# VH-VL binders against C2 domain-containing protein 3 (C2CD3): the designs that were tried, part 19

Target 1, 169 residues: C2 domain-containing protein 3 (C2CD3), of Homo sapiens (Human) (q4ac94r1171to1339)
Amino acid sequence: SSGLLDVGLRYRRSPRTAEGVLAARTVSISVQIIRACGLQAAAKALAEREPALQFSATVGVNASVTTHLSFLPQGEQRRTHPVACSFCPEFSHHVEFTCNLVTQHCSGEACFLAELLEFAEVIFAVYHENTKSASDIISIESCKEYLLGVVKVPTKELLIKRSGITGWY
Below, E stands for the ipSAE of ESMFold2; O stands for the ipSAE of OpenDDE; V2 stands for 0.75 times the mean of E and O plus 0.25 times the DockQ between their complexes.

## First folded at step 10 (VH-VL; framework fv_ficlatuzumab)

Design p06 (from p01 with heavy chain D31N, light chain N92R; at its last look DockQ between E and O 0.03; V2 from the best seeds 0.00; counts 0 for: pae E 7.7 > 2, placed apart)
Fold by OpenDDE, look of step 10:
Structure p06 (fold): chain C 169 residues (1-169), chain A 122 residues (1-122), chain B 107 residues (1-107)
Amino acid sequence: as target 1 above (169 residues)
Amino acid sequence: QVQLVQPGAEVKKPGTSVKLSCKASGYTFTNYYMHWVRQAPGQGLEWIGRINPSGGYTNYNQKFKGRATLTVDKSTSTAYMELSSLRSEDTAVYYCARVPYGYYLFGAFDIWGQGTLLTVSS
Amino acid sequence: DIVMTQSPDSLAMSLGERVTLNCKASQSVSSYVSWYQQKPGQSPKLLIYGASNRATGVPDRFSGSGSATDFTLTISSVQAEDVADYHCQQYRNWPYTFGQGTKLEIK
């Protein structure tokens, strides 16, 4: 357990696009990834097993953060741009997830979004990208990524707090 | 204009496979799920399955017992449905139809392709 | 699977008459029902979603009502261009299912 992630979650109405002909009601789960800190401890711990990270554990990591809503398909995961060579990266990242007010479980049963949010969580994963191992600097898939930490934020408070959820995790 | 374009017809023998295409235009492809529905001659509509915008998540009607495979090519805004182990009973018009992303329980199909007639015969 | 049963299977009406098409679900589907119009040789066209919401571009003479298990599509004054098959659909549960369709003709 090392490092902290400063995030913000908000529940807001989502406007309907003009591309569709349906006037279904949706909301947007707004996620802000502001900054991280204390990533050096995580990097050092990982460097004990991965010698290739010894340098980064000293000078700074190339950090990116993935965001996933637990009730959405894995393919809907989003990722920040990497912040290079820092143990306290500033992301200033904003992403919105559009959700139905009424949705379905994998079982096929319908439920309200509020029911999902009561038990759902936003999952943040912080990664270090080792650019030295990358065959192509423009291809993330060619880069070796190292998981520095995972943060899970329950969404239940979105149901009662109009201001949303903010803080360090 | 928004449209889904499908080939007119396919003829296949029993036991073979077919891969039907559905090309989308006039809208942001990645904002919609793609569903597939078929209609046997003189019969009602039957839901086959759906695929999410990224192409990594699918739902299938269990009736097809894994014979149906849905894919998407985002670069060409094209959805595909492959149906294997074809039977005479698979003879039908196959439609692709879109549903807005995030509208799981508002699964009304607002735009349809013109359909592909698949004929399965010896 | 949820079974959607439409009635009648077919009907012939005179121009200007009120047309009522019924759709019954084997179990409650709340308001997650859509209606489609399918003219001969054409793909289905969305008329109603959410049981009672008219899709964009659909004439005012079309309306939908109902909840839980019983749903109705109404054409207040049937026109010649309304000759088609009409399908109801539930999207409450997987798999999505359709009724068997109702064929509307003009006398």
Scores: ipSAE 0.018, ipTM 0.617, lowest interface PAE 6.7, mean pLDDT 87
Fold by ESMFold2, look of step 10:
Structure p06 (fold): chain C 169 residues (1-169), chain A 122 residues (1-122), chain B 107 residues (1-107)
Amino acid sequence: as target 1 above (169 residues)
Amino acid sequence: QVQLVQPGAEVKKPGTSVKLSCKASGYTFTNYYMHWVRQAPGQGLEWIGRINPSGGYTNYNQKFKGRATLTVDKSTSTAYMELSSLRSEDTAVYYCARVPYGYYLFGAFDIWGQGTLLTVSS
Amino acid sequence: DIVMTQSPDSLAMSLGERVTLNCKASQSVSSYVSWYQQKPGQSPKLLIYGASNRATGVPDRFSGSGSATDFTLTISSVQAEDVADYHCQQYRNWPYTFGQGTKLEIK
């Protein structure tokens, strides 16, 4: 019941003020959510337990992707808009997560970031947003989101691969 | 059926430690964060922290950092919360709770354990 | 820490009455608020998430509203089984915090 998600990760230095070298430095994690494929298998597996998904598992899902960086609170998560009626949606979505890891007196901002990235993950959750069919009276639950899959990409490779991480997961 | 199972009660002396367990079933344990929340008698709910079972990454309420330790055993789908240097103020029901995925749902606790009553008596 | 303040602390209602419970955050939490029902001797049960979304299996007499700092839980027609403590929670920022609770009783 596997699908694949084509993503890219890169960290970037945040803009710095002109106030001085001791100004707090921030970094951002740039996340590209390019596309997914293979969602039919996931949708069919869910439809075995969720009758409301039987139509979508045949014709295509309305997929959206949430992105969460493991060291940020849940309120910092982001979401794409849904891409209608596809098992291979194209999102072409860009997200920036800003991390304020440096205190005023901490000279080791790169070291702290490296420690954080060593064990952190970017978590992608792929959902179907079910849409009520005019012919389907038992699908009254048309406003629900259904989890199709979760992809977790460790961030530790960002420190090794300066061009970032990209590929299918 | 998705469920979280906890022992009913523990009794401890001040100054000791306790390790509370939470056995998950009916879902893929490593795909969901596990949180711990306590409720002292006559008091509200208090968030202790969370753990990502796949990588072991934790976030703690600063009030408990240094005393609370969250761990998991992936092979048994069990989460643990250890609390050290116990005091009478730690007497409470301790819950484990799961966070489902969803844009606004991520951070809300949809499945709770039954809770373990920890009594710390002098 | 973001302080969540509930009001009233308790109330007693007649069957079928509309009840409104309030929860105020000390700073904006956007819509990252959930509401829980906790019956005596039981674990909390999720009612509302994202300020206004009803959790699966929750009766339609329960509804939530609000944003930023002011949130409400409304029970349109109170039933006997609604006797419980009700808690709001924010999950915008660390640490997650709960209101002190509102106890609902039937007269």
Scores: ipSAE 0.024, ipTM 0.632, lowest interface PAE 7.7, mean pLDDT 81
ESMFold2 (binder alone), look of step 10: mean pLDDT 92; pTM 0.947

## First folded at step 11 (VH-VL; framework fv_ficlatuzumab)

Design q01 (from p04 with heavy chain H103Y; at its last fold request DockQ between E and O 0.55; V2 from the best seeds 0.00; counts 0 for: pae O 2.6 > 2)
Fold by OpenDDE, look of step 12:
Structure q01 (fold): chain C 169 residues (1-169), chain A 122 residues (1-122), chain B 107 residues (1-107)
Amino acid sequence: as target 1 above (169 residues)
Amino acid sequence: QVQLVQPGAEVKKPGTSVKLSCKASGYTFTDYYMHWVRQAPGQGLEWIGQINPSGGYTNYNQKFKGRATLTVDKSTSTAYMELSSLRSEDTAVYYCARVPYGYYLFGAFDIWGQGTLLTVSS
Amino acid sequence: DIVMTQSPDSLAMSLGERVTLNCKASQSVSSYVSWYQQKPGQSPKLLIYGASNRATGVPDRFSGSGSATDFTLTISSVQAEDVADYHCQQYNNWPYTFGQGTKLEIK
């Protein structure tokens, strides 16, 4: 895919709350979505097969980014607010995913989060929201979304880098 | 032309294991998740599990209690599902199906194999 | 597990009639619902994803609606080639689950 996405990933221990043993068994994966660039090329490519995007491919896209951890269900997906009319949108978005240190895997045996992270990925998808199809900004479900690109960041480095993972992807 | 090719049928005895294959072509194999779904005769669809061919991450329906193992061979763009300790209840058509990335697409099966009929009988 | 319940189990319609298939989730699945058409002896084919998005190549007579727990697949004017089993699926939670299916026949 065309374009780059500046992101940061961090592994954080969840604070122990007095609410019990369950809190002690969770961690947080912090995701920062900072900015994107080079989205015009992606928009132009899409405009070749989607005439409705020809205008946006010229003046700027209304970009939003979804974040999904591969081992979490789709319902846990998060989305940024849209940045209007830009090929280099700045999101400055932060999201945290609460993860269990121990989960059930395969045969129902206990699987440690570390084992999942070794093979897992954080999936970022950049979308353009067509203003012509969106009469109600409040209802994202009624808007036609166009996928501009997908970024996949392996989580295995979170196991060894305390500072986390940062950079352009 | 995107397609997933599966063998037509397998016959196994109870207690044995089977390894079903799914060969992908017409697209980048590592850009899509591969799922397995089965359908017993005259019944609905049942999700077995998924694998990310790129990283190797797998997730399984706990109903199978570790009997199912998903693997991939990136060099041949082939996905595999091994099912052990076969039972008569495992008799079904087994489908491989890909899942594309997307806000609403990730989890929907846009391309299916033809399915492999697995018959488990004594 | 989230239970997806389809209704009716089967129905027979006349050509050109409006067909409505229902799918109810045991708990909210947001809009992460897909519909599949499965003709006899064939693999399922994706019709709708995200509750209301029509897949590529799917005729305009097919439409999906609903959110949270109640979902509907509608065929505005049923055709002979629409004879099939129809399946709904949620992919909001692990494990992914399907409805039991609805069989559509033509009178």
Scores: ipSAE 0.780, ipTM 0.910, lowest interface PAE 0.6, mean pLDDT 92
Fold by ESMFold2, fold request of step 15:
Order: structure tokens, then C-alpha cells, then sequence
Structure q01 (fold): chain C 169 residues (1-169), chain A 122 residues (1-122), chain B 107 residues (1-107)
């Protein structure tokens, strides 16, 4: 892919939450999704196989970004609101994942969050959603998701870099 | 020509192990999750686990309690599922299936292999 | 584990009839439900994802609806090639789980 995504990751120990006593055993992984750029090349490549994207590849895509932590299931993913008609969207989006210091792997065995972060990734998917037009309103039609790019950021440096990880990817 | 190619059949004795292969072609192997699902004859589908080919991270159905191991070989675009301590109840068709990134698509199996029939009998 | 319960277990339909298949989750799965068609001797094929989104190449007669715990797959006008088993699946939480399936036949 030719696009870039400007993100930040931070690790924080003692979130102030409504959980009370249990909050002392949790940490927060803070994710900032600031902006993307260079999406036109990805849109044009996709439009070669998808005629429905020809207009969007010329004038701008309706971009959204999902955030997935590799050690969490699908239901824990987050997404930005879409930014319409742009190849360089500004998201200015912030999300926090509250995680237990001791957590249970899918296999059922307990482990420490630090063990997961040593080998885990934060995965960002940038995608376009086709918006229904006036002609589409009178017919049954589902939204289509068109993947523009994927960014994968290893989490191991969160264990040693207290100020976090930031930059273009 | 997106394909997931699996061997047609494997026959094993109880107590042994098997390593099933799934060769991907027609797409960038590391851009999709790979999952494994099995189906006993005349029965429903059962999820075994998933692997992210780029990072190698895996998540398993606890039901397999350390018997299943998912790996990939990025150089050959091949996913593997090893199942140890085989029992007759493990007789099933084993599918590999890929998952695209996205929001609503993320978790749906958009392409399936043809499946490998594993028969476990004395 | 989230239990997915399908109904009916099987049915036989005449060509051109409307078919409604149901799938109920034991707890909320938001809209993270997919539906698969599995013809005899074949691998499953994705029909619907995100409860209501039709996968590429799937005929318009297939549609899905629902959220949280109650989901349906509708075939508006059944055709001969629709003879298959149909599976619902949740992908909200691990382990991913499937319904027991619904067998559709033509009478």
C-alpha cells in the first residue's frame, strides 16, 4: 500500500474508572488515530477490480479506521467515524483499552499482560464505505467495506518506552 | 484466483499426531488471518483457532486444551494445524478459512479450503 | 461459550417460496453474525456478514437481519440450487461458535 497512518500508543497503569477496587489491577492502553494520507493510490488500485469505486478513487474516499489488539477478540475492536470524501482524512480519534494486569488467554491459562505485549500487535485497518445514494434508498442493499490498507504496530516497546510510541506508519 | 488448497484425506491411529496443511495462493498471505474449523461427519462446525500470519500470534478454542498448534510458513504461503494425542472423536473434515480485515467483515470466513478428511481409527 | 441455536432443524420447500431461517444467541453478539451455505460434499460459503451485509457474488434473494440475540436469514424465492445446509456463526467473542445448522430441501 502507498498510504500512511499517523498514530500514537501509550501505556498507563492506574486509570480512574467507576470500577473502584478492581481498577487497581488494570492498566490502560491508549490509542490515538490522528490522520491518514496518500489514500488515492490504494483507492485507484482497488477501483481496477471494483467499478463501484471509480468515482471515489477520483474525488475522495469515505475512510474509517479500525483498531484491533491482537490478544483481544473481535468484539473489542474499535472504529473511528468515517471522514467523507478525502484522501488525507483527519480523524483526531482517541480510544482506551482497559486491560487486566493478569489476564486469561483464549486457552484458559492465566498470564501477565506484559507477556502478551512482548509479542502482540496493534492492528489498524483503513477502509472505505460506500455511502447509499438516493437511487439506493428504494432498494434493499447492505453497506460494502473496501480495505485500503493495514498498519501493524508491535507493542513490545510499550514495556520499555514510558512516553509511548508515535509516528507515521 | 484466490485459493486455499488442502490435501483430501489423512488416516491416523489413536494416540498419534497429524499436521494438516493449507496452501494459500492468489492473495498476499500476510494480509489475512487464517482460521481452522472442523466438522465431524453429519455434525456442525467447530472453531479450532486462528493465527495472524505476519506476527505469528495464535488464539485457540480451549476445548482443544493444548492439543492444537497453529503455525505458518510465510515463504511458502502455507498454514499448518497440528493436532496431537488423536482420538476417534477427532474424525472430521478440517477446513482452513481466511478472514479479511475491516469492521463487519473482520471475523467472517470469506474463503474456505476444500477440507481434509481426517480419519482416526484403530 | 456463546450458544447459537438455529430453527428449524430442517425443512422442505417448493420452488419460489420464501424461506426464513432463525438463529438465536445465548447472549448479545452485537451484529457480529455471519451465515454460511454448505452444499452437499462442499465447503461452507459465506452468504451474510455483520448480520445483514451480503457477501460478494451472493444472489439478491439472500438477505439477513437481526442484532443482539435474534437473527434471521431470508431466501425470498427458493431455487433448486439453494438445497444446502445453512449455518449461523457468531464472531463477537472467542471461541467463535456455530449454530447446529438448518437443512433445506426441495419437496
Amino acid sequence: as target 1 above (169 residues)
Amino acid sequence: QVQLVQPGAEVKKPGTSVKLSCKASGYTFTDYYMHWVRQAPGQGLEWIGQINPSGGYTNYNQKFKGRATLTVDKSTSTAYMELSSLRSEDTAVYYCARVPYGYYLFGAFDIWGQGTLLTVSS
Amino acid sequence: DIVMTQSPDSLAMSLGERVTLNCKASQSVSSYVSWYQQKPGQSPKLLIYGASNRATGVPDRFSGSGSATDFTLTISSVQAEDVADYHCQQYNNWPYTFGQGTKLEIK
Scores: ipSAE 0.622, ipTM 0.832, lowest interface PAE 1.7, mean pLDDT 85
ESMFold2, look of step 11: ipSAE 0.598; ipTM 0.830
ESMFold2 (binder alone), look of step 11: mean pLDDT 92; pTM 0.946
OpenDDE, look of step 11: ipSAE 0.629; ipTM 0.886
ESMFold2, look of step 12: ipSAE 0.351; ipTM 0.755
ESMFold2 (binder alone), look of step 12: mean pLDDT 93; pTM 0.953
ESMFold2, fold request of step 15: ipSAE 0.588, 0.526; ipTM 0.815, 0.807
ESMFold2 (binder alone), fold request of step 15: mean pLDDT 92, 92, 92; pTM 0.944, 0.944, 0.945
OpenDDE, fold request of step 15: ipSAE 0.157, 0.018, 0.016; ipTM 0.781, 0.668, 0.628

Design q02 (from p04 with heavy chain H103F; at its last look DockQ between E and O 0.48; V2 from the best seeds 0.00; counts 0 for: pae E 2.4 > 2)
Fold by OpenDDE, look of step 11:
Structure q02 (fold): chain C 169 residues (1-169), chain A 122 residues (1-122), chain B 107 residues (1-107)
Amino acid sequence: as target 1 above (169 residues)
Amino acid sequence: QVQLVQPGAEVKKPGTSVKLSCKASGYTFTDYYMHWVRQAPGQGLEWIGQINPSGGYTNYNQKFKGRATLTVDKSTSTAYMELSSLRSEDTAVYYCARVPYGFYLFGAFDIWGQGTLLTVSS
Amino acid sequence: DIVMTQSPDSLAMSLGERVTLNCKASQSVSSYVSWYQQKPGQSPKLLIYGASNRATGVPDRFSGSGSATDFTLTISSVQAEDVADYHCQQYNNWPYTFGQGTKLEIK
């Protein structure tokens, strides 16, 4: 995979009320997906084994980015709007993940979010959406997606840097 | 050739511990999450836990109540699952399986090991 | 935990027939469902992911459908080599959970 993704991560203490005792004490992980660049090289590489991408690799890809925190279930994954026909899409997308301060994802014992963040990562995946290959055009989820690249940002620095993590990855 | 290689079988006594190995080859070990799944004889599949080989993050099925420990050795591209306080009910085939990144793919097991038959008996 | 219930538990079909396997989740799992084929004495093999996406190398006769709580694996024309146990899995929530499996045999 090739290309770069401009992102920002911030840790915010935000007491929120939710169902359950553990969910009553939460924080927010703020994620910004700003823009991407250099997606043509990735598209061309993929087009070598996916002929359906030959045209898009030349003209432009329909790019979207998914965001996932490694310690949250897959159902919490977020996705940007697609940016059509561009190798340098600007998303300007903002998402917030609500995280419990105390979780039971450790080896049967309760652990603090800080412990998770030490080993966790934010996963960004950049996709090209090819509507022509979709078997069912009534749903975006039915469209065939091609993975252009993956960015993994460790969250451990959020424990130290109050300003958060920003930059190209 | 992408593959996950596991030992064929292990025999243990109740109350002891076992550490099962899973050697990965043919791909970048740290680019995929490693999961462990077991299957008792004639039964369905049961998820044990996952580990991210790059960062070491782990998540476990609470059913095991801390008896399972997942680790990796990046230098040898090997994943390990240790199960303590073994019981007869732990008799099963234990599989390692990798999970690739993807919008709908992250959570699906695309490559499986051959499995290790663990027999726990007196 | 989310309970995945497969139906039927076992099925015997004739060659060339259409086979339909069902998987029901106790709560919504969106489209985060995968299907596996497990032949006797072998490891599971990924057939479908994301409810309806065919894995690489999987024959066209296999297809998946469904969302939220009801999912289906379909074999348009069953072949002799399709004799196996079939497992559905959700990966929307921790912990990941599987159905109890469906055994497919040929008459």
Scores: ipSAE 0.702, ipTM 0.897, lowest interface PAE 0.8, mean pLDDT 91
Fold by ESMFold2, look of step 11:
Structure q02 (fold): chain C 169 residues (1-169), chain A 122 residues (1-122), chain B 107 residues (1-107)
Amino acid sequence: as target 1 above (169 residues)
Amino acid sequence: QVQLVQPGAEVKKPGTSVKLSCKASGYTFTDYYMHWVRQAPGQGLEWIGQINPSGGYTNYNQKFKGRATLTVDKSTSTAYMELSSLRSEDTAVYYCARVPYGFYLFGAFDIWGQGTLLTVSS
Amino acid sequence: DIVMTQSPDSLAMSLGERVTLNCKASQSVSSYVSWYQQKPGQSPKLLIYGASNRATGVPDRFSGSGSATDFTLTISSVQAEDVADYHCQQYNNWPYTFGQGTKLEIK
């Protein structure tokens, strides 16, 4: 899973929530998913086990990216819209995760967000959404998610790098 | 081909601890979350917790807080679940199960081990 | 904790009949529901994820529907091999929770 993904992570103290509440105790973790490249190699490798990917592995994949913070539950996951037929998609996608400075561990115990960020990760899953094609006209096939690669970016550097984290992963 | 292999049975006394293993093969171990789920005889399924094998980050069902510990050994592609202060109510089949990434898939258990029957009795 | 309530608790069906199994969440879980088949003496097997997506290798006679709080698993024409317990599960929030199960038998 060695695909390349251009992302940016920012840690911003929120002066105000979307509700206008002045909560000095909130921060925003800003995630930008800019683009990916090199997806043809990943698609061809996957097509060896997934015949449905043979066509897309030669002409281009319909790439989408999910974003997950390791300390948040599944319901907080985000997804880009797919970018059709490309091995070097441009997403230009931005999401915000609003977090309290004092938050809860999964076990319900209170802790500082900084403690969670020390060991947490932002996890990006790049996948192909297999859209109906001419070859599928006879059969009803569900839209399936085919994992092309996973990128994991530790959040601990946000605690020390004031301008954030950017780059290719 | 893709499989999770668990020991068939374990017998323990109340008040002791157990460390159950789950050996993964046929896939990239660090690209999937590993979860643990148990099933008492004649009863439903109960989620214990999850671990991200790459960083070791864990999340637990609060019911098992302080008793369950999930770990991995990446070099052997093996996940472990340790349960301490065993009680008779802990008698159950313990499954490991993996979760793929995906928008709708992330949280669904696509591959299960065959389970280890833990019996806790005097 | 989100409670998942399945109905019925058990049922016996004739071969070829349509079966409808229900699962209700105590609060909205969006579409983050999966269904599992557990045959006697075996571990669970994923049938449906995301409320309505059939897992790889699952026969077309299995389908799922629903969102928010009300979910349904349908078997359009029951086969002898479908004798099993069926479980729903939500994965919208921690802890992940399962319904108590529905036992399907062939009469």
Scores: ipSAE 0.524, ipTM 0.803, lowest interface PAE 2.4, mean pLDDT 83
ESMFold2 (binder alone), look of step 11: mean pLDDT 94; pTM 0.955

Design q03 (from p04 with heavy chain L105T; at its last look DockQ between E and O 0.59; V2 from the best seeds 0.00; counts 0 for: pae E 4.4 > 2)
Fold by ESMFold2, look of step 11:
Structure q03 (fold): chain C 169 residues (1-169), chain A 122 residues (1-122), chain B 107 residues (1-107)
Amino acid sequence: as target 1 above (169 residues)
Amino acid sequence: QVQLVQPGAEVKKPGTSVKLSCKASGYTFTDYYMHWVRQAPGQGLEWIGQINPSGGYTNYNQKFKGRATLTVDKSTSTAYMELSSLRSEDTAVYYCARVPYGHYTFGAFDIWGQGTLLTVSS
Amino acid sequence: DIVMTQSPDSLAMSLGERVTLNCKASQSVSSYVSWYQQKPGQSPKLLIYGASNRATGVPDRFSGSGSATDFTLTISSVQAEDVADYHCQQYNNWPYTFGQGTKLEIK
């Protein structure tokens, strides 16, 4: 990877009822997207094929991060707001993915999530939004996102580390 | 040059199995999902399933669950789809196709193999 | 499963005319629709993703629009090389599903 992304992942129980009855079959995976650094190398690599990005590759990118779990569909994808003009953006962003653990396995609901987490990944995609031209901003066809990099964090360690997974990737 | 290379044709008898291959080149194999889609002669496209080569997670269309098995060999950048208990209704072109991780592209098939024609007949 | 219904099933157009192909989802798929061109004997080629974004190398005469359930592929000035089947596909939910296709011919 050309840059680094500072993230945290935690497995959390997430009760949704106000009457004190826990939703025993609901689990949350909490994701923190803290910051990134070193994005200039990725931006320069993109600019080799996208000359319109040369300015952003020298002064800073408008970075945002999309997050998804590999076992959830596209509709469950989340994203940060962009952080303007930086190669070291600070996002300080938190998302939670609520999982329904209804299963037909003899091991019950928790074993279903464990089966998914054994082979699953949290996938972070880092983008640049090009908003340099006022003409491009007002044109419906000129809005484009440019992928700077992808970070993949295996979820199997959540089965072992109760305090979660954190660090630079 | 990004490409997915598949064998052109396979002929099998009903009740047997087939293992179709898809060799990727020109990109980092573990940075994209691999999907399999089939198309019966003169008909539309039907999604079979996906594999994430990086973590090994698989997900199948329930129509094929129990008969289809997706695997990868990361050392050769090759994806495989095994289909068991073949029937004549399985006669189709089988495509591998990759999917990027982008917000709007996650689920769109940006590169396709040329397809393998599987014929299941007596 | 989300059903994707394309219309028309086929059409024949004169060179240079504007063509509009429709795709309707049985429930909302947000903007997670792609369009593919498939020429005879070839594999599909991605034209449009995210309802409205052109894939790399796709001519600007191709455009996509729509959201939720109703999606449109437009070819502003049809050329002879555009003879193909066109498929829409949703990727909002599992399983991914395709429309039945629209065949475009030139008169």
Scores: ipSAE 0.306, ipTM 0.738, lowest interface PAE 4.4, mean pLDDT 82
Fold by OpenDDE, look of step 11:
Parts: structure tokens; C-alpha cells; sequence
Structure q03 (fold): chain C 169 residues (1-169), chain A 122 residues (1-122), chain B 107 residues (1-107)
């Protein structure tokens, strides 16, 4: 749970050319995952209960970051490419979440995106990938992942700040 | 020790409301989402909804059509589910279950309460 | 809603046999599938998450596989203590949905 993640969030309206009729009723939440630092402390802490991480806690972790918008289903989660053997990985990753302006998630009634964003958060989870711990190394998903830390950024400020939300978290 | 504690049973009449509690202990309450799942006798599991204890965001199964209301009390680390306009079909064991953050865990229920048996009968 | 269909509905096996439980999704749910074990009179217990990841404390004889629409829970050598209902769940889409369950008994 130690370390920091440098991220940026922006709210934008951009017409989509290939997404059909719903494109006119959608907006984009732009997420930038720039870099992380201080991951060694997290790795060392985890290595106390996960012996397989003792080596990585010393030389460097294979870090990746998942991004999830709290009011979207898990299937909308995005993931960065892994950065190998570093406690200060640079991801330079950009993701856009397409969001409907109107949804029905709020107790069966029509709910505007602004209402969702007031209580929503962007969830970042930093993982170490250990291929040696995987029983079946057939894909990235088959690798054992170790959660190093989680960052939760409230989206309410996107309703006010046109420049978006940026910084270390 | 991580645990979710629920009352054993509730008996209600049709048309009334019930508010079920789920007390969390052994972990940071706001670091996990809380979900509610029910199971009718001899039937499978049915997802009711979720709440983020930190911000209060909720999402519901539309099947309940606004009859379910999820809340939390952070000061007591307790989650609540209120179900209104009760019907006989609502007779079931109601579980609270936490969901951790994670690539593949965010949606998996890793800890469950022991469940509350709700009986709705005339 | 995504429908999760488990098969078989019930199964009786001998001790030590290999058990295979299936779960099919009505549409792709990627790898966002969990399996739960529910013993009589108890709450469900998480066995597998992310289709193939074993939860903490789960015996090695339990394994999960599959992606998209077809998922499998395997018990390499069934034990007496494995008598339970087994549930699959998808969490790729709202609302989260469960299979109808599979009852495992020992002959």
C-alpha cells in the first residue's frame, strides 16, 4: 500500500464516428497513467507473506496498473502494459472510458452522468506480475498477480475543473 | 479476524418493509465494496446490489425496481439493506458479502455474512 | 441480463474421482467468473476468481479454467468434505448473475 501513482483525469465531449447512434449521447472520461514510484516498500511488505516476491522486492517489480470507473461494470476495466523490473515504472498510458449521459443505475430511475460522477471514483490498482508463480503460463491472465496498492480518485472535481484532475496519488 | 455478522432471522408481513444489517469487523470498512445477495429456499443466488461505503455510490439489480435501498454507517462499520413492499417471493436468506479491489477480484465475493433468513408470510 | 447456465444440475461421484462442473454464459464475460462452494446450512465460500485463480486457503485439488462463455471448475480428486452446492458467477456486466448451482454428492 506504499508508493505514489501519477495520473490525470479529464472530462471531454468528443463525437465518435464509429459507435452508432449512442455516440451523440456519450462523453469520454480520459485517464492518463503516467508513472509510479516507491513500489519497493509495498513489495517488501508483501514479500513477508509471499516468499515468491522476495527476489522482486529486491531487484524490481513487474508493474502494471488497472483502471476502473466505479459505476461501470468490471468488464470495462483497462490495464497498462507491464513495466519490467522497476520500482519507479513509467507507463505513459492513455485510456478513455465512454460514458452514457443518461443511465438507469440509480434505483431504477433515470440518472444523469453528473449525478454519477459526484459519487464516483476512478480506481487504480498496481500489480506485480510473477510468471514463476503461475501454474499455467499460456497468457498474461494466467500469471499470478500481486496487488501492491490501490489508488481511488474521486471524480466529483471533474464537474467543476475543466482542466481535469492531475497529480500524484 | 475478518467477519460479517448478520441477524439470524426476520419475519414480516406482505406489504411491509424490512431493514437488514451487516456489521463488518476485522478490516477497514471503506476499503471494500459491500454487496447483497439473496437465496430463496432450494434456489440459486441472486444479486441485489452494491454500495461503496466510502462514497455511498449504489448500484441495484433492476429486478427489484427501487424496492431495495442500500446504506452504510461508517461509524459503526455496518451496511444496511432495506427492502420495501415485501412479497412472499422475497422469502430467502439474505447475505452481505464484501468485494475487494483488484483486477480479477473486483466482483468476487471473498467474505460472506452468515445470512439472515427473511420470511414473508401472512 | 447475462444468463449463467450450470451443468449438470446434480452429480454423484465416488471418492477420489475427478469432478468437472461446467458453467456457460449467454454472452462473453471475459475471465470475470467466480466459483463458490456452499455446504449445507452455510454461506457460500469463494473458491475461484478471475476464472482460474484459486482463492486463499482453497485446496490444490480445486482448479478453474475457461474464458469468454465456457467455464469449468475441476476437482482433481473429490473428497467427502467436498459435498456441497457449487455456484458460478459472472461480474463482467451489470447486473451480476449466478448460475442455478450444481449439487455434488458422494456415492
Amino acid sequence: as target 1 above (169 residues)
Amino acid sequence: QVQLVQPGAEVKKPGTSVKLSCKASGYTFTDYYMHWVRQAPGQGLEWIGQINPSGGYTNYNQKFKGRATLTVDKSTSTAYMELSSLRSEDTAVYYCARVPYGHYTFGAFDIWGQGTLLTVSS
Amino acid sequence: DIVMTQSPDSLAMSLGERVTLNCKASQSVSSYVSWYQQKPGQSPKLLIYGASNRATGVPDRFSGSGSATDFTLTISSVQAEDVADYHCQQYNNWPYTFGQGTKLEIK
Scores: ipSAE 0.108, ipTM 0.761, lowest interface PAE 3.0, mean pLDDT 89
ESMFold2 (binder alone), look of step 11: mean pLDDT 93; pTM 0.951

